# Ledger of designs, part 1: VH-VL binders against C2 domain-containing protein 2 (C2cd2)

Scores and structures below are computed, not measured.

Target 1, 194 residues: C2 domain-containing protein 2 (C2cd2), of Mus musculus (Mouse) (e9q3c1r45to238)
Amino acid sequence: EPDELRRRESDTLLSWILTRDSWGNQWQAAWVTALNYEAEKRGGPLRLSFQKDPRPQSLQLTVEKVSSVVKSTQEKVVICHVVGETLQFLVSAGPASATGSECQLYDVHLSPFHLKVEFHMEEKREDIQIRWSFTHVPETAIKIQPQAPGEKQALGVNMLSEALEDLFKHLVNAASPSVFLSTKPTQVKEAQSL
Positions, changes and structure headers below are counted from each chain's first letter, unless a header gives other numbers; antibody chains aren't numbered by Kabat.
F, E and O stand for the ipSAE by ESMFold2-Fast, ESMFold2 and OpenDDE, each averaged over both directions (binder to target, target to binder). V2 = 0.75 x the mean of E and O + 0.25 x the DockQ between their complexes.
Where letters were taken out, [cut] stands.
Atom coordinates printed by the task and the answers are left out, and those that the model quotes come from them; centres of patches stay.

## First folded at step 5 (VH-VL; from A8 with heavy chain Y107E)

Design C2
Fold by ESMFold2, look of step 8:
Structure C2 (fold): chain C 194 residues (1-194), chain A 125 residues (1-125), chain B 107 residues (1-107)
Amino acid sequence: as target 1 above (194 residues)
Amino acid sequence: QVTLKESGPTLVKPTQTLTLTCTFSGFSLSTSGVGVAWIRQPPGKALEWLAHIYWDDDKRYYPALKNRLTITKDTSKNQVVLTMTNMDPVDTATYYCAHRYYDDSGEYTGAFDIWGQGTLVTVSS
Amino acid sequence: EIVLTQSPDFQSVTPKEKVTITCRASQSIGSSIHWYQQKPDQYPKLLIKYASQSFSGVPSRFSGSGSGTDFTLTINSLEAEDAATYYCHQSSSWPLTFGQGTKVEIK
């Protein structure tokens, strides 16, 4: 059946992606870059800056469904929806006029989280473009905690938390990071042939 | 104050391998968010980005030159090294290293905010 | 790969006049465009980041605008020291790319 083939293909691609060192080295930086770009574009009185978490983070993603597959003679696009358990971001926030000393660092946890993942492949290319974005953001539990609780803040705690959560939701929903992962023709064929 | 300086040979023969060192001060490549790039400029021509390395050792290369380029870092020596194989006269250019970082206000810069002085590398037989 | 096309390639401008330089991206890059000034025999210097944000120490006569695919660097009232080549640079996606440059000379 076509849906069973699509699921096996998507599971194979996802498993291959998660085991690549190049993915592990690139996904968080690409996400942080896309989020910071969206933060810069939106503007406003509250300024956010996303930072790469120095602690290792391994995503445990499960394919929820395959929403579409686009195929042609020279290119293939696989789109799947995945669910993850927990995702963490480090975010620096403060008033737009603030200097570094007025900015506060926050831990932001999302659980569960839902992504749309697109795998873009072309017959002659030696790489695969992976693009992803959040879905179902209102259904995700978001926890925002200042690092070193009890430190003095430039903004009101309750008002900042609500404003920060709303802004964070907007930015993650708008961002669509991507990476290019180097492949070999034999590696790509083996993954697709499975 | 952030500074960068390029060093290496100024004259290279065709087919030889070029090794350039970027020595910097005022920042550390162990700092989250920091990146260093190599950019070149052939005489009378535009700027061309070659390679980039992040603080977490993630590396990016201009695709057409990827098989000729290697970028590495030594955080203890405050150095980034570019190696370019099989040099050709068309590779004659001024080579720059440049810094990228979140600014002091916590904003992602994206831009190359500080550049080295550049070093002219001539490829001639 | 995102191609940045600058216009014009060259302009000769009378002092105190307004200079306008455009940069067009081959696809949307939001505001992820940056502008550099390179004087003869010098290294490039950052002028404007993220389309419109002035870098530290840059004279107020320099400004940037635009979003999406069309961007502009403006020098309001050109000074003699502004004779240079100007480049745009996009940081939206890899590979990072520069425009071909715009040379500005004093008439």
Scores: ipSAE 0.000, ipTM 0.448, lowest interface PAE 14.6, mean pLDDT 79
Fold by OpenDDE, look of step 8:
Structure C2 (fold): chain C 194 residues (1-194), chain A 125 residues (1-125), chain B 107 residues (1-107)
Amino acid sequence: as target 1 above (194 residues)
Amino acid sequence: QVTLKESGPTLVKPTQTLTLTCTFSGFSLSTSGVGVAWIRQPPGKALEWLAHIYWDDDKRYYPALKNRLTITKDTSKNQVVLTMTNMDPVDTATYYCAHRYYDDSGEYTGAFDIWGQGTLVTVSS
Amino acid sequence: EIVLTQSPDFQSVTPKEKVTITCRASQSIGSSIHWYQQKPDQYPKLLIKYASQSFSGVPSRFSGSGSGTDFTLTINSLEAEDAATYYCHQSSSWPLTFGQGTKVEIK
């Protein structure tokens, strides 16, 4: 098990990782991937396809309850809770039997969102695997709105939105996104923000 | 309160496969930092660690027995299962499952803080 | 693997006397040593974690010390109920290993 000095180094590394642009850029993509995976896995009468919101998102993240699990002298998992203000996705939704033209695009917002984040660190690796999961809390609001409010506000849209909300909630809870970040910033180009 | 209990056959013939189940309560293997291990003790001898499984399904085995050991978990049932193939009389021992815990307060216990009562497994013809 | 060697293997002690058990690791393990007490026909119970931290419910007469390769479990005043086998255990590296045990009997 690492000594206290190593622990401090790990904390510093964690702080560094969380401030990286690559983290900010990759985590949304990972979410989308995970959500799509879960959506496909679940199936159902509604087909959902998640997309990254092209609009810039200001991720103000707060880190809480940092802890660490030492698996070996070379393996450490850092666990923390992360709270963010708003998570936004685009979701295409339609009947599973429908053609792509019958799908409607929705804006989906989670506010605030709580995550459990795990950093898998291995001394022999040049990267860190970050895995996280969504934790639903009572204060989390899910907002789903059609991207084009002018299109077909039929009475059924509200019902669909509610159904979509429930489904989304399920998918978000089931999703297990992950990313790999290089621990050598000088060797890897940071992903550019959109 | 954390409790663990070992269950399985108490008599195994040579070359057969041993399957032991650890049923636990008071914690979940879905909780980050949690692990369960199997440890055995031949009669009158020292303790020997066999395998460990983490909440994230990461597994560790005693190298000398790695090819014979499989550890799995069923989080929904609060169970950890150990299989050991090609049993030999030398494998006669009390088999324990034990809990490793990391709590949300930040205290990590690399030690096994809670043990089952153990189950004696005798390998005999 | 890390080999833990305890000393002595056996000792018979009069009640109220001080008992000292040593555990030597084949390589440095920092403070990642733990001590267990096992009474006859019982499962091992954790006494000391990380060389010197007493586990919950453990009597104050039990203490641990050491770092690196040399560790000590001390029973300041032996009680009759302390008759048991004591094991050191390291969690520094895989595979996890235990000492061979020290049997403490009451005279």
Scores: ipSAE 0.110, ipTM 0.704, lowest interface PAE 3.0, mean pLDDT 86

## First folded at step 18 (VH-VL)

Design Q3
Fold by ESMFold2, look of step 22:
Structure Q3 (fold): chain C 194 residues (1-194), chain A 124 residues (1-124), chain B 107 residues (1-107)
Amino acid sequence: as target 1 above (194 residues)
Amino acid sequence: QVTLKESGPTLVKPTQTLTLTCTFSGFSLSTSGVGVAWIRQPPGKALEWLAHIYWDDDKRYYPALKNRLTITKDTSKNQVVLTMTNMDPVDTATYYCAHEYYDDSGEYGAFDIWGQGTLVTVSS
Amino acid sequence: EIVLTQSPDFQSVTPKEKVTITCRASQSIGSSIHWYQQKPDQYPKLLIKDASQSFSGVPSRFSGSGSGTDFTLTINSLEAEDAATYYCHQSSSWPRTFGQGTKVEIK
């Protein structure tokens, strides 16, 4: 069956892309960009600022479902539903009028997490667009903790703590990060003489 | 229980703009892989594909009609809207909206569920 | 634009006999062809997707075959309710196109 063989080949390639180090390195930056965009767009009295976390990040994803959409012989979208262990963010939070030094840093963890990942491929392009979104499931646990013990807490009231969690959930559910990964060989550029 | 239903004017004068709404239930146009198309059929003639919109807002138009057609979606209302400008008596047809065939593989481009259609007559 | 040419335009067939409808594409479309049945004054209904895959609830007397440019819809034993116009449709390229239709009636 030619279509089944083509599908198996593309799934193997996409599994390889999912495990590349460059994918893992780019995905945190894409999350931070998308979440900060949503935070700025929404506005409001509570200010969140997402930051890249320099600590080591292990990204292990389990693929649950794979399907594909063929829009033409030259255009394909592969849809993966994946589960990961921990999705973590470094977040600065405080009143919207506050300067950065008056904000409190928080570690935010979601475990487990579920994503819908789309691989948009066009035959004539030399890259693949990967875009993804959070899927909300009841078993996901959210843990929000101040990063440094003893730091001044800008949000010391219970209502503001609930507001922080609700705002975070809104932003994560609204964000749709994406990256473009090259499919061309590394040797596309002219080689140096030495 | 996927359903689609076309609505809009049934009589349009030449040069006017036609606006048709496809209202659907049993699926969401935010679901990856889902598309909705508009197809028309002049009385006694063959089916003609007009336009397509996907969940990712990718839009396609029949090239000869591209300057006359606009397709949009409202995911919150489960609606897809087609506008067609500068109507002419030759545009008299039954207009259908259709769901693009979807299963867990997502590889098929078939129209599996159709609306009942709405006849639009262009005359004065 | 890919032109789909159906053959014949019309056929009158005795009950229980085999009906064969062909669809020829102006260029290769792999297996990206679909077949619809439209009874008088009704909306079209999907019969066969991807050249040969029967859609849910379609009687087993309907089958499809072919790849590349030449495709066939077969009704193995024509029933009275099968009197209709049949269309092929390609999803290989944009714009999507349909064949001109084949009208099948009971002789």
Scores: ipSAE 0.488, ipTM 0.780, lowest interface PAE 2.6, mean pLDDT 83
Fold by OpenDDE, look of step 22:
Structure Q3 (fold): chain C 194 residues (1-194), chain A 124 residues (1-124), chain B 107 residues (1-107)
Amino acid sequence: as target 1 above (194 residues)
Amino acid sequence: QVTLKESGPTLVKPTQTLTLTCTFSGFSLSTSGVGVAWIRQPPGKALEWLAHIYWDDDKRYYPALKNRLTITKDTSKNQVVLTMTNMDPVDTATYYCAHEYYDDSGEYGAFDIWGQGTLVTVSS
Amino acid sequence: EIVLTQSPDFQSVTPKEKVTITCRASQSIGSSIHWYQQKPDQYPKLLIKDASQSFSGVPSRFSGSGSGTDFTLTINSLEAEDAATYYCHQSSSWPRTFGQGTKVEIK
């Protein structure tokens, strides 16, 4: 019973953190950075470039499971499984040899998506490192749409979309975004209670 | 069933670099909470912790040997590798890799499963 | 680093007698102490986890107690097969450290 109560409190705290505007902004930027890193690392004939979607996105996340690992008296990792409804990215795609003018911009939607989120906390630190990765990628539906349907987009869009989908699944699975969140004294106390 | 096995040279010359590989099964270093450590034991002496690596690629080293030690993991191969530079006869020991166990509470881990160990002799 | 000091270093004990091994930490480690048994030419085996929790498959004659800085491993009735070296280990802080070991021999 005490453990359940602690879990509930932890879930509430994590849910709160994940719904913060600051988190939302940093989270998107971190995704873009991580995805671009993986895209560059992979290479290939198709060049992908991820961009932040300028449109406001309501990130609705649900915490499903919370656990913790204590590495020492001063170090703790809180791990949670998170489910989100929709994740949206802008992706520029084109031949690797192409100039920016030959790239097509796509809207990419992931729904639903599952994440493993880790909160790395150290007593001597004034911030916490948050790392996350995609889980259950096969259960995630991917929708890819050209942002500006033009005549040039009609040819090969279907084949390109399939190739993009596979590539995207690979990239999201490989990506490991991270952010640093500054903790205020009140937040530190809350984090210690996790 | 969790198993670990150490492999590498059993004879090393002074000043050379030792490379040991721990191959394990029954668990994955991609799983949160999982850790693997290297521990050595000179003949007739006590156990000495050397290094530790976690699923999150967090690495820890014995401070006195930190400049000589490197621990890495290959999750896809279920392997952890330890390198130790500038070996000396004093480094002669049985080297163990071990799995760190965390219970459901996430409390501090013990080494629940060990490899059989490999004796490494440093001699000219 | 946290220094673990075991006592005694050596014990020669008659079968069926009680064996007590102590481990003292240089600073408080809560309950983050673990006990291992190592027989000659074998790898260490976990006996007690977190000061007092018996590991799976460990005979009931083995028990652990203590908190803070002082810990005890007890063998209630020594069996011949219990001849071994016993080590305490702390996982409270980095670096991880072990005691110097206590060798238990059968008279």
Scores: ipSAE 0.781, ipTM 0.913, lowest interface PAE 0.6, mean pLDDT 89

## First folded at step 19 (VH-VL)

Design S2 (from Q6 with heavy chain T108I)
Fold by ESMFold2, fold request of step 20:
Structure S2 (fold): chain C 194 residues (1-194), chain A 125 residues (1-125), chain B 107 residues (1-107)
Amino acid sequence: as target 1 above (194 residues)
Amino acid sequence: QVTLKESGPTLVKPTQTLTLTCTFSGFSLSTSGVGVAWIRQPPGKALEWLAHIYWDDDKRYYPALKNRLTITKDTSKNQVVLTMTNMDPVDTATYYCAHEYYDDSGEIYGAFDIWGQGTLVTVSS
Amino acid sequence: EIVLTQSPDFQSVTPKEKVTITCRASQSIGSSIHWYQQKPDQYPKLLIKDASQSFSGVPSRFSGSGSGTDFTLTINSLEAEDAATYYCHQSSSWPRTFGQGTKVEIK
């Protein structure tokens, strides 16, 4: 019965998110910001710059595990572990010494992808803070395609794949993206957590 | 196995700043739902809660001491640090760090399930 | 701030007899109360969480009950090793608070 209640609550929250028109754009923007921050902070052999993918994304989220934290009678956090079908984004990448004109664009797909999603609720607030991070699992496939197929590439795909896996693994130890969604349809706030 | 251990000075002079470190193992402050608290106990007296920090960096302080307390975490080192400024002899106490209970089969109940051994801090000249 | 008042402050009890310790909250806290045992020169140990749920490894002679403002910790047959100070603790609101403690000794 507690497990069924948590699943019902998480399904309601997920449904609420999916009915908000601005969620997709705000969510993608928050991810791009967080990934760029982490890439700059970590450094490494590659220069990485993440960009919003203007193409439509079909996010089909399935709840895998639910838990709750009650901090007080007025404050609750619902924690969902979810699996999504495919996450798409664009990466500009080149050697660490490269400038923007020396980097190449790649289409990157994660399939499936695993998220931890937290719904931070406070009884007196009119919005919900949503925080999320990747859960790194071996089954996630990273598919990388250069945007200019058939042209000479400055980087090997293996090197980019390794750099991306390292970034995703370390997001649990770094800033987690967050978004404020209004209980009113026209008011949405965006926040970045560090 | 979850363990916590307090470290820091055992003798502090009045007006100095106390810095205590809680080093733990068997859990991560990156794990959603996890919290760590500091509680003190003056000799022969009751337990007093001081501060809390959660995995999401939510921080809570005892109101009367809020201006003197700072709690921070270092997830990579498995550490939580408490700083208390302007120490006074009345602050002489055993200081404990404690893990707030997390049950993946249900809601967290806010109990302190695992405690450190405690460290006695004496404030005198 | 929620004040927790324990009763009695002190009990001297013959072995095998029942011990009852009460904790009264200054306002309703639902079931958000927890009980700890602290033996001399030791750190506190969790006995009962959320009013009535026994923590792992706690002897079955310990039980908790109550809701709202009135809570009870019961030791149904006192053993020699149960001589300790017992504290209640509320997690309903901030700041977290503890009762003043109840010292239990063997008579």
Scores: ipSAE 0.526, ipTM 0.792, lowest interface PAE 1.8, mean pLDDT 81
Fold by ESMFold2, fold request of step 20:
Parts: structure tokens; sequence; C-alpha cells
Structure S2 (fold): chain C 194 residues (1-194), chain A 125 residues (1-125), chain B 107 residues (1-107)
């Protein structure tokens, strides 16, 4: 049926958008921002500062589940559960009383990681608003390695792991960037040919 | 099991601000696709939709009352709050909160499948 | 704003007879219409969603039909407990609107 073909073409385009490195950087930066916000809001025994890992990384994303919400004949939200292979970032951590010189850097890996991505569409608009959030699932492994092996660690890895799990459970959607996407299927075919 | 319950004052004076709380269980407003609405019914009259809030914090208001209505949510408390300013005797009604229908296919069609029992709010004349 | 007009406003019906309630929309709403039953001093209960889909636990004597602007709720064989006011509701556009109601009583 034409609606099934259009859905498959839309899924392919969404997957293509989600795998762009520039979009991957925006999403990674947004959730690092959300982690810092949540850490400041919740407080706790540790002083935490999250950083995007400057090393290149392939954000290998797969769309796992797609559903939609129809708010009116002109307004729809497509909801995607996205799974990534590994997300890495840096954490500066120390006791709550610590200053910057007392904090140590840790490499942190999440594998696998899960995102909920929402595409907010309005028929009259030529762009799509995107919202996302981290979803906590039991199989996500957190691996933590100090940046400077062999130095005396001021903070136990188990304490940091426990704090990170707490933050991930309460992570809040942090960003709503807009992307222009044509909503006319016939124009998509012409754009691909050009 | 999904349940909703309205709470708040049952009597208000003209010009006062009404604050109603919808406390619910069996669902979360952080779940994608979920919405909660406020609907009122004046005695002996038809149902009137007032406001809607979705999981994504999208908010909709009846246009003629938009300047008087505020809908908010507190996901941690499983609550939705409706505030209505400048109450008048014509606003006397039973106020309901309602859950928007969720289909197993993950597509929401906008029906109100579960309602609270309602709370009668009387605005003294 | 989409206006929903129900007919009739009131109907007194002999048990076991067929009841037909109509709802007319002021513009096309596809199948985005829903039907509710409200018994005296009770909150409304969903009967039919999307014009014709029966909600869980609703007796088979209730059915809905129509598309576009003209919609019908049918009670094939009226039972005593079906005395209530019935409302249609559209979810095609904002604001959401309800019909004025149809009161069904047992004769």
Amino acid sequence: as target 1 above (194 residues)
Amino acid sequence: QVTLKESGPTLVKPTQTLTLTCTFSGFSLSTSGVGVAWIRQPPGKALEWLAHIYWDDDKRYYPALKNRLTITKDTSKNQVVLTMTNMDPVDTATYYCAHEYYDDSGEIYGAFDIWGQGTLVTVSS
Amino acid sequence: EIVLTQSPDFQSVTPKEKVTITCRASQSIGSSIHWYQQKPDQYPKLLIKDASQSFSGVPSRFSGSGSGTDFTLTINSLEAEDAATYYCHQSSSWPRTFGQGTKVEIK
C-alpha cells in the first residue's frame, strides 16, 4: 500500500538524520548538559562536572520502536526509542567540598544506551522540533576508568558508579532543536534525484 | 489500574482564584503519549472542555477562557493542577479531570477513557 | 471551533426498542468522534471511540457509525440501565468540543 511505502521511506530518512555526526554531537552535548543540570539540582555527596569527550566517536544509533501521537488532524508527534552501542564522556568528580584542583577526571562509558526521541510535526510548519531524553534500562553497563592510572584515587569507583546510576534514573529531556524537513513525499523523490 | 481524583475547594467567592488538583495513579505524565484534560459541567448542562496538558508539557486552553486558565503538572507527585482566576457564579459546575485514551498500537485518538468522580465547585452569588 | 449538534435532545423509549442518536459536526472530522454515557449523578463513561470502535467492557447492544460530518450511536435493544444522557465529542481540532447531550429515559 502507498502508506506502508511512505512509512518505510520516512523511517529510512529518520535513520539517516539520526546517524549524521553533526546531529550526534548535538544530541550528545544536550544530554551532557542535562546531566550537569541534574547533578546541580539534586546535589549529593559528590561534586560532578560532565564533559563531552573530545575524542571522535561514532554514535551508532538504531531505531528500535516507533509510535505516534495524533493531537489533531494537523499535529503529530512521532516517538522513537533509539539504542546506541556506546556513549562516552568525561566526568570531573570529587568530594562535595572539593575545588577544581581536588577533582579527578574519569572516562565513563555507557553501553548500550537508550534514548527517547520525539519528532514534533505541524502540517503548516516546514520544520520539525526534536526533543530527547535518556531512558534507563537494566542492561546498560557503566564502565568507569580514571584518566590517570596509577595515581591515588580520592574517590572510589563504586561511589561514582552509584551516583551516576542515580542521575540517569532522573535524567530530564534537555533540548528541543528544530530541523527543516519537507513534508511533501513527491518533493523527497525529486530531491533525491538532484 | 488507572484512577483520577479531583480535589480542591467546593465553595469560592466571586473574583477569587480556583485551584483544583487532579491526583492520579496507574500512569505517569512522563510517559510519551499521555494527556490529562479538565472538563466541567454546569448543573443540568452539557460538558465543556477547559484545558489539556500532555506528557511533553504541551498545553491547550479553551480560547475564551485562556486568560483565566493555567494548567500545570507535577510528574513526581502524579498531579495536574488547574488554576482559574476571577471566578463568577456562571462558573459553578462539576469539574472533572480525565485521562486521554491510549491504544495498544501506541496511537492515541483523543478519547477520554477514564474520568475522575468530579468535584462540584459553587461560586457564591 | 467545531460545533457538534446532537438529535434528539430528549427521547423517552420503551424497553427493548432501538434507540438512535445522531451527532452532526459543523465541518468534516473524519472518524475522530467519541461517545460517552453519563448516568444521573455519575461521571461520564466512554462507550465508542473513533466513530465505531467499542470500548472495553461495553455491551454489544451499543454501536457507532458514520464518518465526515454525520455520526450515529445506536442502542439495539434498550435496557433499563441504559437510561442516561449521551454525549458526542470530537478530537479532530482544538478546542475539543462536545455535543449538547441527548437524554434517554425509559417509558
Scores: ipSAE 0.503, ipTM 0.778, lowest interface PAE 1.8, mean pLDDT 80
Fold by OpenDDE, fold request of step 20:
Parts: C-alpha cells; sequence; structure tokens
Structure S2 (fold): chain C 194 residues (1-194), chain A 125 residues (1-125), chain B 107 residues (1-107)
C-alpha cells in the first residue's frame, strides 16, 4: 500500500509536469523537429513540412503506467506510458518538385494517441533528457483536413488524404522527439495544489 | 519464453578478431528497459562481465577490455553482436549472452535472469 | 570497480545440512546483489535477485539476505541436486562484477 501510494503520487507529479504550458511548447517544437527530420530522411514523391499549430493546445496527458530502469546507483530511466486526447499539427504537403506555393496546408489531428515517455536521469548531470515515441499507432485515428479547401483540389482530396495518412503513420512511428529539462535551482518555483 | 543463443567461431587464432552473435526471442530491444549483456567464463574460472547494451543504445564495457570490445544491436533481427579484437589464448572461455531482468511490475534490475547456453571459444595457433 | 569476495571458496556438505555462502562488497551496493547457481557444463541460473528476492521457480530452500556490503545466500536443507558453484553479482555500478564463486559439493 505504501508503495502504491508513492507510485500514485509520482504519477500525479509526472502528469502535472507533462501538462505544463512550458512543457507543451517545448513538446510541440520537439515533435515538429523530429517529424521534419523523419520526413526529410524518408524522402519520396511527397514533400512534407510540419509546423506548429498556432492555435492554443491544451495537452492533456494521462499517465497509465510507470516503470523504472535502474542502470546504476547514479543512473535511472523512468518510463511512462501516457495517453493523450488530441495532438494537432499543420502540415504542408505537395510534390517533391513543387515550390512552396504549390503545396497545400493541412490540419492533422491525432486522437487518441499513446506515448512512451522516457526520463533519462544521471546524477552527474544538471538536466534530464526526456525522450518519447508513439506507441499503439494502429489505435490512433488520424484526421487530415485541408486548411483551405479549394475547388480545384476537391476531386483529389480523398486520394491525397489516404496517402498522407499512411505516410503520417510511418513518420509518427519513426519519430523520436527529445527535450532537456533543467534541474538547476531556480528562484521561480511552480507548484500545484491538489 | 525468453531464449538466447550464442553463435560464432569456436576457434580463433591469436591477434584475430572474435565476432559473436546473440540471437534472442521472447523480447525485443525496441522495448524500453531491455538490456543484453555478454559474460565470459574461462575454463574452471569465475564469470566475467564484458559488455552491456540497452534498448536506448547505451553501451557499457569492461574497462580493462574496453579498447578491444564493441557491442552492437540489430533490433530488427533480435540480435546483439560482440566483437573482440586482438584475441589471445588467455581469452579462451565460454561466452554467454544474457537478458537483464525485467519484472511484470515494470521494474528492471541488473540481474541476468535468462542466459544462453554459451559458446566455447578457443584461442589457439 | 566493486570487488565481490565470496566465502568460502569451497564447501563439502552433507545432505539436509544448512549451507551458508557470504559475499562481501568492497563498497556499499545497497541491495543490488544477485545470486546464481551454475552446475558443470551448464549456464548460470538466477536464484536470488536484489539480495533477498527469489527468482521464479527457485526452491524455497534458497534464500538471500543482507544489505550494504555483506550478503548471504542460504540453502536451508541441502539436496543432492544443489551441488554446484554459486556466484554473487553486483549491479550497483559499472562495471558489473561477479564474485569468485563458491563450489558446493555433496559428501
Amino acid sequence: as target 1 above (194 residues)
Amino acid sequence: QVTLKESGPTLVKPTQTLTLTCTFSGFSLSTSGVGVAWIRQPPGKALEWLAHIYWDDDKRYYPALKNRLTITKDTSKNQVVLTMTNMDPVDTATYYCAHEYYDDSGEIYGAFDIWGQGTLVTVSS
Amino acid sequence: EIVLTQSPDFQSVTPKEKVTITCRASQSIGSSIHWYQQKPDQYPKLLIKDASQSFSGVPSRFSGSGSGTDFTLTINSLEAEDAATYYCHQSSSWPRTFGQGTKVEIK
């Protein structure tokens, strides 16, 4: 029971950290970077460019499971399986040979999404590396919608959407975003009352 | 459920490079927390840890042999490979690969719960 | 590196007797000690993890205890099949290290 309580408290704390606005901003940036990297690496007939969605996004992540890997007395990895409601991106898509003006902008929604989040901790470091990846991708619904549907693209929207969906599934599965969390003492402390 | 099997040459000449492959089943190196190690045992002697690789590609080596050891993983093949350069008769041993313990509670410890059968490598002219 | 020293190196024991093997670490390792049994021409088998936790399938006659630097593997009632070499192993720090082994023979 005591261990369970401690675990619950830890889960609550992790959940809180993951829901911070500052984290959300870094999270989105890291995703965009990772997705663009994978898109570029993959190449292909379609060129994709990911952008942050300018719309405010409330990242609601629920911690389902927490595990830990003790590599040594000085090294520990905390692994969190989390579920999120919706992840949104803007994606510019077009032929690889196309110029920026020939690309169509799409709203991409992932819902629900499952993540494996790893907190890499080392005693000698003053930061924590946070890495994450998508899990259970087949259970994630991907909705792709043109941001500005034009009449000229109406007939090909379905085919393009299907192609994009498959590509997105691949990229999402391959992407491995990461951020660093500073553990240095700060004068400004954030606290959450339960 | 978890199995490991060592494969490679059983006879190596001095100064040559040994390459051993650990093929495993029942787990994946894509799974967070997974670790695989190489341990050797000279005939009639104690166990000696050589190297360890984690899912996150974190690699650890026995310091005295670090310059001679390389450990790599191929997640798609469920394989871990160990290379050891400049082999010497003193390196004659049974070489094991082993899985690091992971329990259902989500805790991973440094114990080696499952071992391969081992492969005897003899270094001789 | 952390040096693990087992004691004794060798024991000849009558069946049903209690066997005690000790493992001392050169520095504190908390509970990050593990015990293995190795029979001739076989691979090592995990008996005890984290000083005192029995591994699955291990007979109840095997137990582990200790913390910090001093650890003990106990066989409460030795059986003939327990003839083997036993090793302690630490996972507190890198490099991983093993004890020199304790050979247990049956009288």
Scores: ipSAE 0.758, ipTM 0.900, lowest interface PAE 0.6, mean pLDDT 89
Fold by OpenDDE, fold request of step 20:
Structure S2 (fold): chain C 194 residues (1-194), chain A 125 residues (1-125), chain B 107 residues (1-107)
Amino acid sequence: as target 1 above (194 residues)
Amino acid sequence: QVTLKESGPTLVKPTQTLTLTCTFSGFSLSTSGVGVAWIRQPPGKALEWLAHIYWDDDKRYYPALKNRLTITKDTSKNQVVLTMTNMDPVDTATYYCAHEYYDDSGEIYGAFDIWGQGTLVTVSS
Amino acid sequence: EIVLTQSPDFQSVTPKEKVTITCRASQSIGSSIHWYQQKPDQYPKLLIKDASQSFSGVPSRFSGSGSGTDFTLTINSLEAEDAATYYCHQSSSWPRTFGQGTKVEIK
């Protein structure tokens, strides 16, 4: 019973953190960075460039099944399930030889999503590096669609979308986004202005 | 019930490579938080940690032996393999694989709760 | 690496007497110390985890205490079956390390 209560408290705390706008913004940025890195590393006939979706995203996230592993005094892994309605990205795709004008912009949607997320937390000097990865749960659907409404989805566009979906799945699984949590003290004046 | 069992050669010649396999049941290395370690004990001497592997393929080695050690996992077979190169008579020991403890509270700590029976490896010409 | 030094190396104790084994870490490790019992020709068995938490199935006569650098394993009333070598182990940092062991014999 006491352990269950502790788990619930952990869930609540982590949920609170992950639902903050500040985290959401960094989360997306980190993913974009990581995905672009993996895309570049992989190479191939298609050039992919991930971008943040400028549209406001309401991250209604639920965190559950939180557990942790202490690897050392400086290293901890937090494991959880994150459930949400929609995650969105933009991806430009085109031939590797194509000029920027020949790239098509696609919306990438994870909706709904249920992800198992592992946060690797490591103290590095004055900061804590948080690196994470996730695996898809069966409830998570990935959809990629051209952003421009009305272009008659030529058969070719559909095929490309499917190919992109597979590629995206691969990239997502390979990507390891990372952020730094600052432990540096802020000036009192700065804190009050926030 | 969690069980581990070490297997491999019990006799190795100097300079040869030792390959030991830990076969386990009752848990999976696909499960987040799972860790398996190799520990050895020379006859009449203390325990010595050698290597550790986690579910996420994070690998840790004893620094003094790092260049000689390789730890790998085969999740599908529930196996962890330890390779140690350039064996020497000083490496004669009982080799254990062990499971890292998982707390019911959802936190895993570094204690080794379940051990294999160990396998004595003798390095001799 | 963190060095764990046990004391004493050897104890010969009369049954029903109290046994105290100490483990000192070369640096602070919080509570990340674990104790094992190893009987002759057997694998080590976990007794105490995280300095003071008894592992499942461990008799109540075994207890652990300490924090930081100094830790103690106590057997309140030694029984004949407790003849063994005891090891402390730290999981605070890499590499993992063990103490040199304390052999407890029965008089």
Scores: ipSAE 0.668, ipTM 0.854, lowest interface PAE 0.8, mean pLDDT 89

